# VH-VL binders against Large ribosomal subunit protein uL10m (mRpL10), part 96

Target 1, 224 residues: Large ribosomal subunit protein uL10m (mRpL10), of Drosophila melanogaster (Fruit fly) (q9vpl3)
Amino acid sequence: RGKINIQRPKAPHYERARVVAVTQPKYPELPKAKSCFKTRAERTQQQQENPYNEIIAREVRNWLDHSRLVAFFHLSSITADDIFRVRVQLHKQNLHLKSYGSKIIEQAVKNTRYEAIVPLFHSNHCIVFSPDPEKTAALLRIVRRVPQMVLLGGIVEETMLSRNQLVAYAQMPGLHAVQAQLVQTLSQAPGHLIQQLQAHQNSFVQVLDVHAKNQMNEETPKST
Key: E = the ipSAE of ESMFold2; O = the ipSAE of OpenDDE; V2 = 0.75 times the mean of E and O plus 0.25 times the DockQ between their complexes.

## First folded at step 7 (VH-VL)

Design d1 (from k9 with light chain Y32F; framework fv_anetumab; at its last fold request DockQ between E and O 0.12; V2 from the best seeds 0.00; counts 0 for: placed apart)
Fold by OpenDDE, fold request of step 12:
Structure d1 (fold): chain C 224 residues (1-224), chain A 119 residues (1-119), chain B 111 residues (1-111)
Amino acid sequence: as target 1 above (224 residues)
Amino acid sequence: QVELVQSGAEVKKPGESLKISCKGSGYSFTEYWIGWVRQAPGKGLEWMGIIDPSDSYTRYSPSFQGQVTISADKSISTAYLQWSSLKASDTAMYYCARQWDYSFPLDYWGQGTLVTVSS
Amino acid sequence: DIALTQPASVSGSPGQSITISCTGTSSDVGGFNYVSWYQQHPGKAPKLMIYDVSKRPSGVSNRFSGSKSGNTASLTISGLQAEDEADYYCSSYDSSSTWVVFGGGTKLTVL
């Protein structure tokens, strides 16, 4: 009984060797462990891809998609108690106050129809969501008494409105769609709107332009 | 047309009380707030405070907190500014102005009320 | 606390364009986005000329325009007229301090 030389296993028969060679699972070369030295840039990018951030970004998108009224506010230093009170008041009206980081917002609205809102989020901000555009007046009534909350603008029925337009919208009686159109029509000449939007950080103009561009792209029938 | 009409000029002595008025017309008085602005002789504009006439919610600038009282009577579309005890330093022109909220402009102004406090 | 600084005086000849600056010292960038300009003639109430940095109320001449760069807002008056001689005040809401602030005012003289 020949000592099975464990150290020098007899070369398998040619056919077996071929089968073994072909059936040897080519283990994909273990991806060279990208050296733990991810550049700060790569780490920052990976941090941006945090599963948690993605979840929150999805939440933001969900709010945007299901809201007929969205209002954007600058939020100055406010106590936790005060903001809680405001939240409660808003909630009683089915208005939902949320605060998200700028990065989360950027991630959430990237490549969406809402991308134009990104420039609004350069500082501390909060957002109020509502499924009911008729609550615009109620919203404004509540938030205008919060001196730390400054109205920046909003979205009503998928239309971006300036702060002045929102106020005007809230003051108009009748069909909300007609109100929005009237406010847009009554809104000063395109040149004045542009100047007003330009005077407000280039960010608002960019938002409107993106919105206008998106609307134009949807109306261009694919000439088949 | 939106208009704010203020009460007439006042001449008072130190220690006296005073209440001046601002009546709004041409708009829904309770939809907008009323701000008060002081202008001392030869000086600039100073924001004093603001009132929501709908429920008389008020806020004052720190420099005027406790020095004056702002009030309103929505039934007659009138806002008030009052002193319990006037000082010589209160000599100034006082303006009321319409303001939708804190961050919105003073878009319509009253004609002003001159208050002179002299011994 | 936001302080708004204006030049004490500016002068120009009829037909010229002049600019009045308003510089905010506040670190709170958010409040300075809503700058208003008021015109005041001697013995008269102030009048709103520009709001939200660059917007004109109805009835205000298109000779008046507003702009902002950084922490400085500017009122430009083109085609200067004798009637433009007045005091001009900039104003802004300070959301941190929660009150309205006025600049010191600028006297415009039309030479």
Scores: ipSAE 0.869, ipTM 0.941, lowest interface PAE 0.6, mean pLDDT 87
Fold by ESMFold2-Fast, scan of step 7:
Structure d1 (fold): chain C 224 residues (1-224), chain A 119 residues (1-119), chain B 111 residues (1-111)
Amino acid sequence: as target 1 above (224 residues)
Amino acid sequence: QVELVQSGAEVKKPGESLKISCKGSGYSFTEYWIGWVRQAPGKGLEWMGIIDPSDSYTRYSPSFQGQVTISADKSISTAYLQWSSLKASDTAMYYCARQWDYSFPLDYWGQGTLVTVSS
Amino acid sequence: DIALTQPASVSGSPGQSITISCTGTSSDVGGFNYVSWYQQHPGKAPKLMIYDVSKRPSGVSNRFSGSKSGNTASLTISGLQAEDEADYYCSSYDSSSTWVVFGGGTKLTVL
């Protein structure tokens, strides 16, 4: 029995793991308990009642209460470097990317008008908060370039919006933008004004038509 | 109202270059992305890649990375799909379609450009 | 590469209802409510018939409906008509690849 397989300890990953293992206290965890250990269910319940979870849930409620723009995303596997770059890009626009556990989100929105969002958080997720709803267009431009993030919906001015409604909202021109567009169009040859305005309105109307049909389908009672 | 019009059918020999076009109208061209979809004769649909015409950001399916180039000219509301050197295996129908981003449907489609590559 | 599984063919008679299935995994069909269905007549471009599992674009007949259960999405065509004879493709975003994937397509024959 005296021979064992030769390992390759020179690999960088193996060397790093070895250093970590040496620097951490290595004490065997005894399967037998001299004191009562909590069951899996009891641990889950204890964590749910943990004061730390309540503190974080209050933080989430505070973000929801003070943000006029909240967007919900599914988050696929993404590297630490890539998500850091996204966070930096969003932060420059006063957009704050946060990740919270599903149970904390459930605790935060329980008994609020936003309780309906809980099913969105059954898988990996993240949330973007901003006090400025005018940043919705900037948010969507940035996140469109992150294929690991999938828009699920959001809240704008305390109103819950589907992803299609958020896109439509982002495409709405502000008063100053509308005035600028009119000035630019008036400086062009006659005839182009109607074409450009109709093109923009038709694009927006098509998105709203899709939204209206979605809303009708969602609200249609599935009666007996 | 929304329309995507593609360039006409092409018959080419292996090794030749080709650039086909997709012109959008009836909407704000830079507000939506253009995706390209390939359909080999008698086969199904294959997503090739996407372009944001506002700044020419592109992303490709791994199957098409390095095989084609997607580009756009926002001044004329036109997207392009290009090959530097065609192969017989490139024979297919190529569709362009409008898409908001990776997770949204392809909602309006061009009529298709048939590319035939034979000696 | 075919990512989503569809039957190669289905058939029905005028006036009947037929259903086409589209089966994926938790990373695509099962993970999101973002399934689309496209209709393609011979020699024509695909047309979007259903998006977001069950929603219809303007101009699509209410005879077309969509649903989803777990990892399987379904397209149902009621009151089947001769002009429904076409190829049907399902599609979904896939979180594993982070791009759009298609099903292999189903040929509907009206007998």
Scores: ipSAE 0.702, ipTM 0.852, lowest interface PAE 1.5, mean pLDDT 79
Fold by ESMFold2, fold request of step 12:
Structure d1 (fold): chain C 224 residues (1-224), chain A 119 residues (1-119), chain B 111 residues (1-111)
Amino acid sequence: as target 1 above (224 residues)
Amino acid sequence: QVELVQSGAEVKKPGESLKISCKGSGYSFTEYWIGWVRQAPGKGLEWMGIIDPSDSYTRYSPSFQGQVTISADKSISTAYLQWSSLKASDTAMYYCARQWDYSFPLDYWGQGTLVTVSS
Amino acid sequence: DIALTQPASVSGSPGQSITISCTGTSSDVGGFNYVSWYQQHPGKAPKLMIYDVSKRPSGVSNRFSGSKSGNTASLTISGLQAEDEADYYCSSYDSSSTWVVFGGGTKLTVL
């Protein structure tokens, strides 16, 4: 079976209780209509096609628009108690753990630069959003203790990063420390100055490069 | 340059205790985990467990849970693997290696510590 | 089942290309691009040769390449040299155990 030890109450059917917890629907109020020139059949099909999905997709777009840090994870089987504890730890750091269906993510990022993230959501997953890119190190310290959460990559300041690039970003000193390093570099021997500045600049540019997009596309969408 | 330097070979008798070390240099010791890997004579690699030296978070492979203790002293950039009572079956080469998290590779390895336990 | 399967041995002549396989399941090799390969000479520590299926660390010869298809990863060594004679181990993250697992190892003999 899975690695999770069974719990006692109140769910006698373990698999059914786990499925129900994952599929809890959110039922926001439906938006008001829709073009008055459509036929009844078209209105019914249009409503069935996208009413709840579009509302939830709009929520995802709102998170993406207001988050300067986004991180993507594969999520293996985990108890509700364990994932709740992780969510609480993350929330204390202004890090917001969310899960959305693959179809909703696809709908949310359609016609945006983020369409490349869709393959990441064809397996069991979760996303962390935050307005604070400075919280990347805190995020990674919390989640790397969670064996069921596997880092896939992320977005920082609208730049897609691979998992290796995101880790490198989290290890970067603060802006003040970077400025201090540049000052110390300028005080070194003049013959090395241009090479040292070019090496630091190239390393920084490479970390922020969009290679995360290509690496995310190289991974198989089916992991289980 | 990242380097992991382990303590020297040990020859012990069954029932004795032992603590072997792994000292890291060339990187921020508390930013990465140290994992321990066993290789019995003529056998493959077996992962034993990890430690995050920043706060001593540990996780053991089920096969080694309760059989060894992993610890670290971050002030001297050193991780440890410890037995309270050695068995002859503990005869093996023991490696430490650096790892970011459970899904990342073991990118730098110590030279190994040969532990021989015989009566 | 969390064992990664490798052939016990492979051999080749200098200048040839050889391939070592590493077969897992959809929970590890098939489910993630987090396959690594390690080279171990007798009496020496393992050395990381390939990570993330196909990436080489700095200083590793481009004669070493990696790939995967389905549940099987492959290490290919082109232009085989005597110094390549060693044991080779694959590893992968495995989501069912939530742990890195190793293959059993493959002894490469250069004839």
Scores: ipSAE 0.720, ipTM 0.870, lowest interface PAE 1.3, mean pLDDT 80
ESMFold2, look of step 8: ipSAE 0.688; ipTM 0.861
ESMFold2 (binder alone), look of step 8: mean pLDDT 92; pTM 0.939
OpenDDE, look of step 8: ipSAE 0.839; ipTM 0.924
ESMFold2, look of step 11: ipSAE 0.662; ipTM 0.850
ESMFold2 (binder alone), look of step 11: mean pLDDT 92; pTM 0.942
OpenDDE, look of step 11: ipSAE 0.838; ipTM 0.919
ESMFold2, fold request of step 12: ipSAE 0.560, 0.694; ipTM 0.815, 0.862
ESMFold2 (binder alone), fold request of step 12: mean pLDDT 92, 92, 92; pTM 0.938, 0.938, 0.938
OpenDDE, fold request of step 12: ipSAE 0.858, 0.865; ipTM 0.934, 0.940
ESMFold2, look of step 12: ipSAE 0.678; ipTM 0.855
ESMFold2 (binder alone), look of step 12: mean pLDDT 92; pTM 0.942
OpenDDE, look of step 12: ipSAE 0.820; ipTM 0.905

Design d103 (from d95 with light chain Y32F; framework fv_anetumab; at its last look DockQ between E and O 0.26; V2 from the best seeds 0.61)
Fold by OpenDDE, look of step 8:
Parts: structure tokens; C-alpha cells; sequence
Structure d103 (fold): chain C 224 residues (1-224), chain A 119 residues (1-119), chain B 111 residues (1-111)
């Protein structure tokens, strides 16, 4: 009986080896410490909100909250010099041209009433802020001469407007002008009503007078 | 109602000068731009250029740069397209159209002016 | 430079829905977001039918609709009528070149 070599056991028969291989307990791989395999995406998400981004996001929010006119633009290939020129022109009208990253905008408007603007910021964009909604016409006059700035839309008096609506808004008489017109119209309304009422009364009196005259003429016996 | 009315059909000889007009009404003429579009017989639309009537700012398509002159008289709400020397190849229908800026559509069109250049 | 390509012709029967495509070849994708469609009947001036890819001006039938996918804009006419027989042009603004471009036009025939 050959000495069983305990140090180098003979490989089991092929069939036995197959059974042993299949019956080997598959030990669950130790959960790889979740911390070591955070996907780049998860790491990027955990990237500590750059305190700087938070500050800028707050700035954006402040601009949005204090602006009565906000316009959004797509920027095509525009030079720094061109941007500067536009900025100067806008500044003369108390219009403030700002450019922020899409991520910053998203962070700034998250869970706010402005969240709807996020889809507008998929590429290079700029924002123009103004405390005066009456500057809409001035804004459009300036920027439409800049082919690299394409109007996307805006916010006027807390209302989101399409680019076409902004154009329409710019053509409307100012609120004060409209109010003045309204007051004028309202002030004229009583006069017109009085005139119309008086016209009807006068017409009625005229008809009555004619009727009375006709009756008097019928009562005068033709003294044949 | 917004309306653009163009001048009547023109029959000219090669070498002659021509100026056609487009009068706008029903809107503030200086708040919108006027674009010109050429359409050769049986061909498609070609954008020629645009003018801001407020200060006569103009821009031309490369194909028409130096070939025509676009102008405007805001006092009478009229835009013009002119040639210094007509060619037979200038035979076409010419349309003016209202356009707020480059990125906005041509929303109102004139009826067109037919220009025929023949020897 | 942006170029807009349209099919030369499209045909359909009354009541059918047809689609006209407009494909832009531009390095500047930004300008293609402002596609307009114009209808032109023989001997008439063009009429704006669609602007900003999918918006309809007042007075335009709701049978006309616009869409965009990638660099291709589409005009769809539903419930085709005889009166729809016309030439259709797409247009777009090229922000890089600072000019408006028209497509070559599509002749729509109602069979």
C-alpha cells in the first residue's frame, strides 16, 4: 500500500475534481469598503461644495431677488473685447451683465421660484440684471446689435417671459403711461356717459315737442 | 394692423440704376428692422440684408455685399433697396419683411416687387 | 457657414400627415434653435408659419407644428388639405456669420 504522500496529495480523479470545484463554498466577497470605491461621480458629488461656489450662488440669488428685469442670453463665439463693449453700453443704462457657470446657477436657484431658468443654461450664457423694468427696450436695443448675444427669455416683475413676450413688453407703454391713459379714459367716461344720457333726453324732448306741435296743429279747426 | 407695402414692378435695362421702396405701417417703424429677400424666378428665397431704420445700421449677406444698398427713411417709415447698375441676373422678385433682429423671424412680408432686367 | 438642406418635394393625400425636414450643417449649434418655417403659394409672398422651432404665430392653423431633433428641424402638417399645396422654406440664424439662411425649399403637392 503506497505511502500516502500527505505533502503532495495526488490530484483527485477528474470527476471528483469537478464535484469538488462545484461544491466549493463561494464565500461572498467581503463588501469592498464603500469608501474606497466611490465612483468618480460620487466623489464629484461629494466634492465639498466649494465655499467659493456657495458665495457666488448667493450673489446670483441676490441679483435675482433685487432685479425687476432679468434677461437671459446665449453667448456664441464672442471676444472679450466685444463683451467689454457691450458691458459698458449696458452699464450706461444701469444694466448689469454677468456670467455664471451652469452649476452655480443651478445651485443658486435650487428650491427657489427661479428654478425654471435652469434649462436655459446648457451652454455659454450671460445674464443682464436691472432694477428697472422700463429698461427692457433699452436693453433689447443694445443687445440686438450684438449678434453673438441671443435673447432666450427673461423675468420681468417676477414673471417669466419668452423672448417674444419680452419684445412685446418692451413695446408697451410704461406702466405710468398706461396708468395715465387709464385715468384719462376713466375721467372721460363720465363725460361721455353724461353726453349720451343728455343726447337721449334731448332726442326724447325733441320727439315730444314735435308730437305736441302736431297735436296743436290738428286741434286748430280749419275755419273754412 | 402691421403692413408692408412695396413699390410696383420695374422693367429696366442692364446698366440702369434702380431704387425700390418698402413702406411700413401699423407698428413703430423704428422698433423693428427691415430685411430684404430675393427670389429669382423659379428659385428659392435668399436673404440679402437688414437695416435698423432708427439709425440706418445695415448688414448684408456676403453674396450681396457691395451689390446693393439698403437704406431707410424713418420719417416716412420707408426702407429702400437700390442698385447702381442693374444686371440681367438681378431679375427677381424682391421682398421686404419685418424682423426684430437677426434671430427673430420675418413675421410680416411685403407683397413683393418684381424687377425685370432685359436688354 | 450654416447650410440648410430640405427635400426638393414632398407629397401627400388629403387628410394625411406629412413632414418636411430641414437639416442644418453648422459649426454653431446655437443658431439652430431659432428655426422658422415659411409657406409660399405661387405668386404670393411668403408667410410665417412656425418660429423658434415650434411656435405658431397668431392666425396659423394648429395643423402646422414644428419640432427639432439634433440638427434637423421638422415641419409637420396634419390633416393635409388642398390649400396646403405650396412651397415651404426653413430658415435659421447663423450667429457666427451674422446672417439669415434659408433652406432650398420644399414643394408640397397634395394628391
Amino acid sequence: as target 1 above (224 residues)
Amino acid sequence: QVELVQSGAEVKKPGESLKISCKGSGYSFTEYWIGWVRQAPGKGLEWMGIIDPSDSYTRYSPSFQGQVTISADKSISTAYLQWSSLKASDTAMYYCARQFDYSFPLDYWGQGTLVTVSS
Amino acid sequence: DIALTQPASVSGSPGQSITISCTGTSSDVGGFNYVSWYQQHPGKAPKLMIYDVSKRPSGVSNRFSGSKSGNTASLTISGLQAEDEADYYCSSYDSSSTWVVFGGGTKLTVL
Scores: ipSAE 0.832, ipTM 0.915, lowest interface PAE 0.6, mean pLDDT 87
Fold by ESMFold2-Fast, scan of step 7:
Structure d103 (fold): chain C 224 residues (1-224), chain A 119 residues (1-119), chain B 111 residues (1-111)
Amino acid sequence: as target 1 above (224 residues)
Amino acid sequence: QVELVQSGAEVKKPGESLKISCKGSGYSFTEYWIGWVRQAPGKGLEWMGIIDPSDSYTRYSPSFQGQVTISADKSISTAYLQWSSLKASDTAMYYCARQFDYSFPLDYWGQGTLVTVSS
Amino acid sequence: DIALTQPASVSGSPGQSITISCTGTSSDVGGFNYVSWYQQHPGKAPKLMIYDVSKRPSGVSNRFSGSKSGNTASLTISGLQAEDEADYYCSSYDSSSTWVVFGGGTKLTVL
């Protein structure tokens, strides 16, 4: 009844099982004394380890690498029922709404071409993945009706797009991942080539990174 | 090329009904929403609500919910703002403007419709 | 109510630069890079001058620039001209209301 993404990642799930087995070796049994409440040691097992986070980070990287459409959203306070309805609507269009902690996303994209997205995840957020870039219009039609979701930007065919560029992409007739048409639409202002569009996107991302780095550097002025 | 043209100024008495219009041109009318903004004399801008012309989905600011009705006719690329019973406090300039969704700027504005309500 | 705080008035001389501030919270100006600035001349509709904090629509003079630091956005007008005399409104999406909110407006006088 629902649409299924046959291109779903498999490797991260397998690696997750392997690391859990390695991280949780067989421990000796505790002394025989029993109590009406759990021991401190049993409670400690709820803590997450860095190797587990790395496996989830690999899952995120696999979604990023195998999705031709990735959209990033801020998510304001929303009920579980409301987000569930949005998730169902998106799933019918082969759009997969995922939420990951900011530290996991940072770990996933560190030293990759996606590293520039990290500043977008400072607050509550979610990501929509799809193998099908022609679903961008359907995505925006659905999320426009969700006032708690704010489009921050996306990646289409490995090209980082601002929210305005993503809207322009969605409004193009005959969306079939034709990059020449994308370049023509987005460069109706100054622009001539896909390289120029990518350079503009990279420059925008670089400006955000430089601005963030300058802000951080200004917080630690030179001591003289 | 994108243009929003609003209906002319109105002078009304309290209790009368009124419907003002906003006609879009130079773009696909159903691809953008129309927001309505009120400006009382000598005051600032107040967002009233928004309509998606493709299916007439509407949402209002709480201050204007039940006070006005927003509608649209996509066959003639026109949005409407209407009152069933005007009050003197409705005296204001009313603007329509194009907006992609709740988080986007109002990028093109109509010239405004001045509504004066007095006895 | 006024959601974003702007000074009621600012003034400058021709050729000088002026800056108008717009202060909000982490739920609006501080939370998003989606601050807009509108110019309104007396008796006329507002005109979008800046969007997404610092971007200009086509046809807007490069004398107008925008910036943001924390919860405060700023509009700077360089090379001030008589025709810049107008009311200026800032605006931002607000995650609490889940729609756009406006500042109270700033009257710019060119003396």
Scores: ipSAE 0.698, ipTM 0.857, lowest interface PAE 1.4, mean pLDDT 80
Fold by ESMFold2, look of step 8:
Structure d103 (fold): chain C 224 residues (1-224), chain A 119 residues (1-119), chain B 111 residues (1-111)
Amino acid sequence: as target 1 above (224 residues)
Amino acid sequence: QVELVQSGAEVKKPGESLKISCKGSGYSFTEYWIGWVRQAPGKGLEWMGIIDPSDSYTRYSPSFQGQVTISADKSISTAYLQWSSLKASDTAMYYCARQFDYSFPLDYWGQGTLVTVSS
Amino acid sequence: DIALTQPASVSGSPGQSITISCTGTSSDVGGFNYVSWYQQHPGKAPKLMIYDVSKRPSGVSNRFSGSKSGNTASLTISGLQAEDEADYYCSSYDSSSTWVVFGGGTKLTVL
C-alpha cells in the first residue's frame, strides 16, 4: 500500500548530488573518458547513494500518482528549439512533457504496479503527464507531427495501454462508462503483482476494442 | 468497412500531366493520414509521402521530393497524387494507404492505379 | 533510409511451415517493436498480415505468426496452402530517417 515513506529523513549528500543529475532522457553516467564502472551493478550502486536521485524519483512518483494520463515516447535527436515548441503546445493543453533518467524511473516505480514500464526507458525517451485523460486525443494530434517522438504506450486511469490501445481510447466518444468499469475492475485487484495487472489491462483492452469499432461506424463517412 | 477507392488506370505520354485520386470511406477521413506507395513493374514497394487531410500537412520521401505533389480535399474525403510532367520511368502501380502516424502500419490499402507512360 | 533485407524467394510444400526473414539494424528492427508484414497477391494491393512484430489484424489466419530476435524479424506460415503463394514485404519504423522503411520483398512459391 505505501508508495511513499514520508518519515524517512533525506540523506545530507549534497556533495554526492553533483555526480548524478538525471533529468535528461540520455545516459549521463558515461561522461568519463574511461569508464571506471565495469558493471551495471557498480554504476547503479553509486547512483543509488545520490540523494538527488531520490528527490527526483519522488517527483516522478508524484506525477504518476496525480496523472490520469501518462504517455511514453522514444525521443530521437531533436533541436532545443523544436522540443521547446512541442513543450509549449503540449502545455497549452495541460500536457506536461518531462524527461528523466532510466535509473530514476527504475527507482520511482520499484515495487509498484508500474514496474512493467521499466523496459521502455532503456533508450532515449520522454514522458507526458496530465490530470486530464480526455486530452489523449489532443496529445496524439500534437505529437504525430513530431517525427522524433515515437509513441510507445501509456497509462490511462491507472491501466497500462499499448500504443494501439491508447489510440483506440482516444477515438472513443462517451468514455465515462468504460472508465467506471475499469475503476471497478482495478478496485477488486488484491495487489501489485504483474500478473494481476496484466489481467486487468486485458479486460480493459477488450472493452475498448469493442467500443472503438462501434465508434468508427458512427464517426466515419459512409460509402454508397 | 474502411475502404479506399482509387481512380482508374491511366495511359499517358511523356511530358503530360496527371492527377490520380484516392477516396476514403467508412472512417473519419481527417483522423488518419493517407500515404502513397509506388510499385514499379516487377519491383518492390517504395514509400512516396503522406498527407494529413485535416490541414494538408505533407511530407515526402527524399526520393520523391519535388517530383510529385500530394494534396487532399477533405470535404469529399479524397487525396490526390499529381505529376506536372510524366516520364517513362513513372510507369508503375500507385497505391494509397491509411496510416495513423510515421511509426504505424499501413492498415488499409486502395486497389491501386496503374499508370503507363510510353511514347 | 536503409532498406530491410529479405531473401528474394522461399518455397515450401503444402502442409509445411516456412519462415521469411527480415534483417535490419538497431535503428529499425532492432530498436523498435514496430515491424509489420504485408502479403501481396499478383495484381492485388498489399494486405496487412502482422503488425507490432506478432499481432494479427482481424480476419488474418492464425497460421501466420511473427517474431523478432535482435535485428531480425521473422514471418512464419504454418500449414502452407496454395493460396499463400504471394509476395511478402516487411516494414519497420526507422529512427534514423524518422520514417517507415520496407524490405525488398520475398516471393513465396508453394510447390
Scores: ipSAE 0.636, ipTM 0.835, lowest interface PAE 1.7, mean pLDDT 79
ESMFold2 (binder alone), look of step 8: mean pLDDT 93; pTM 0.947

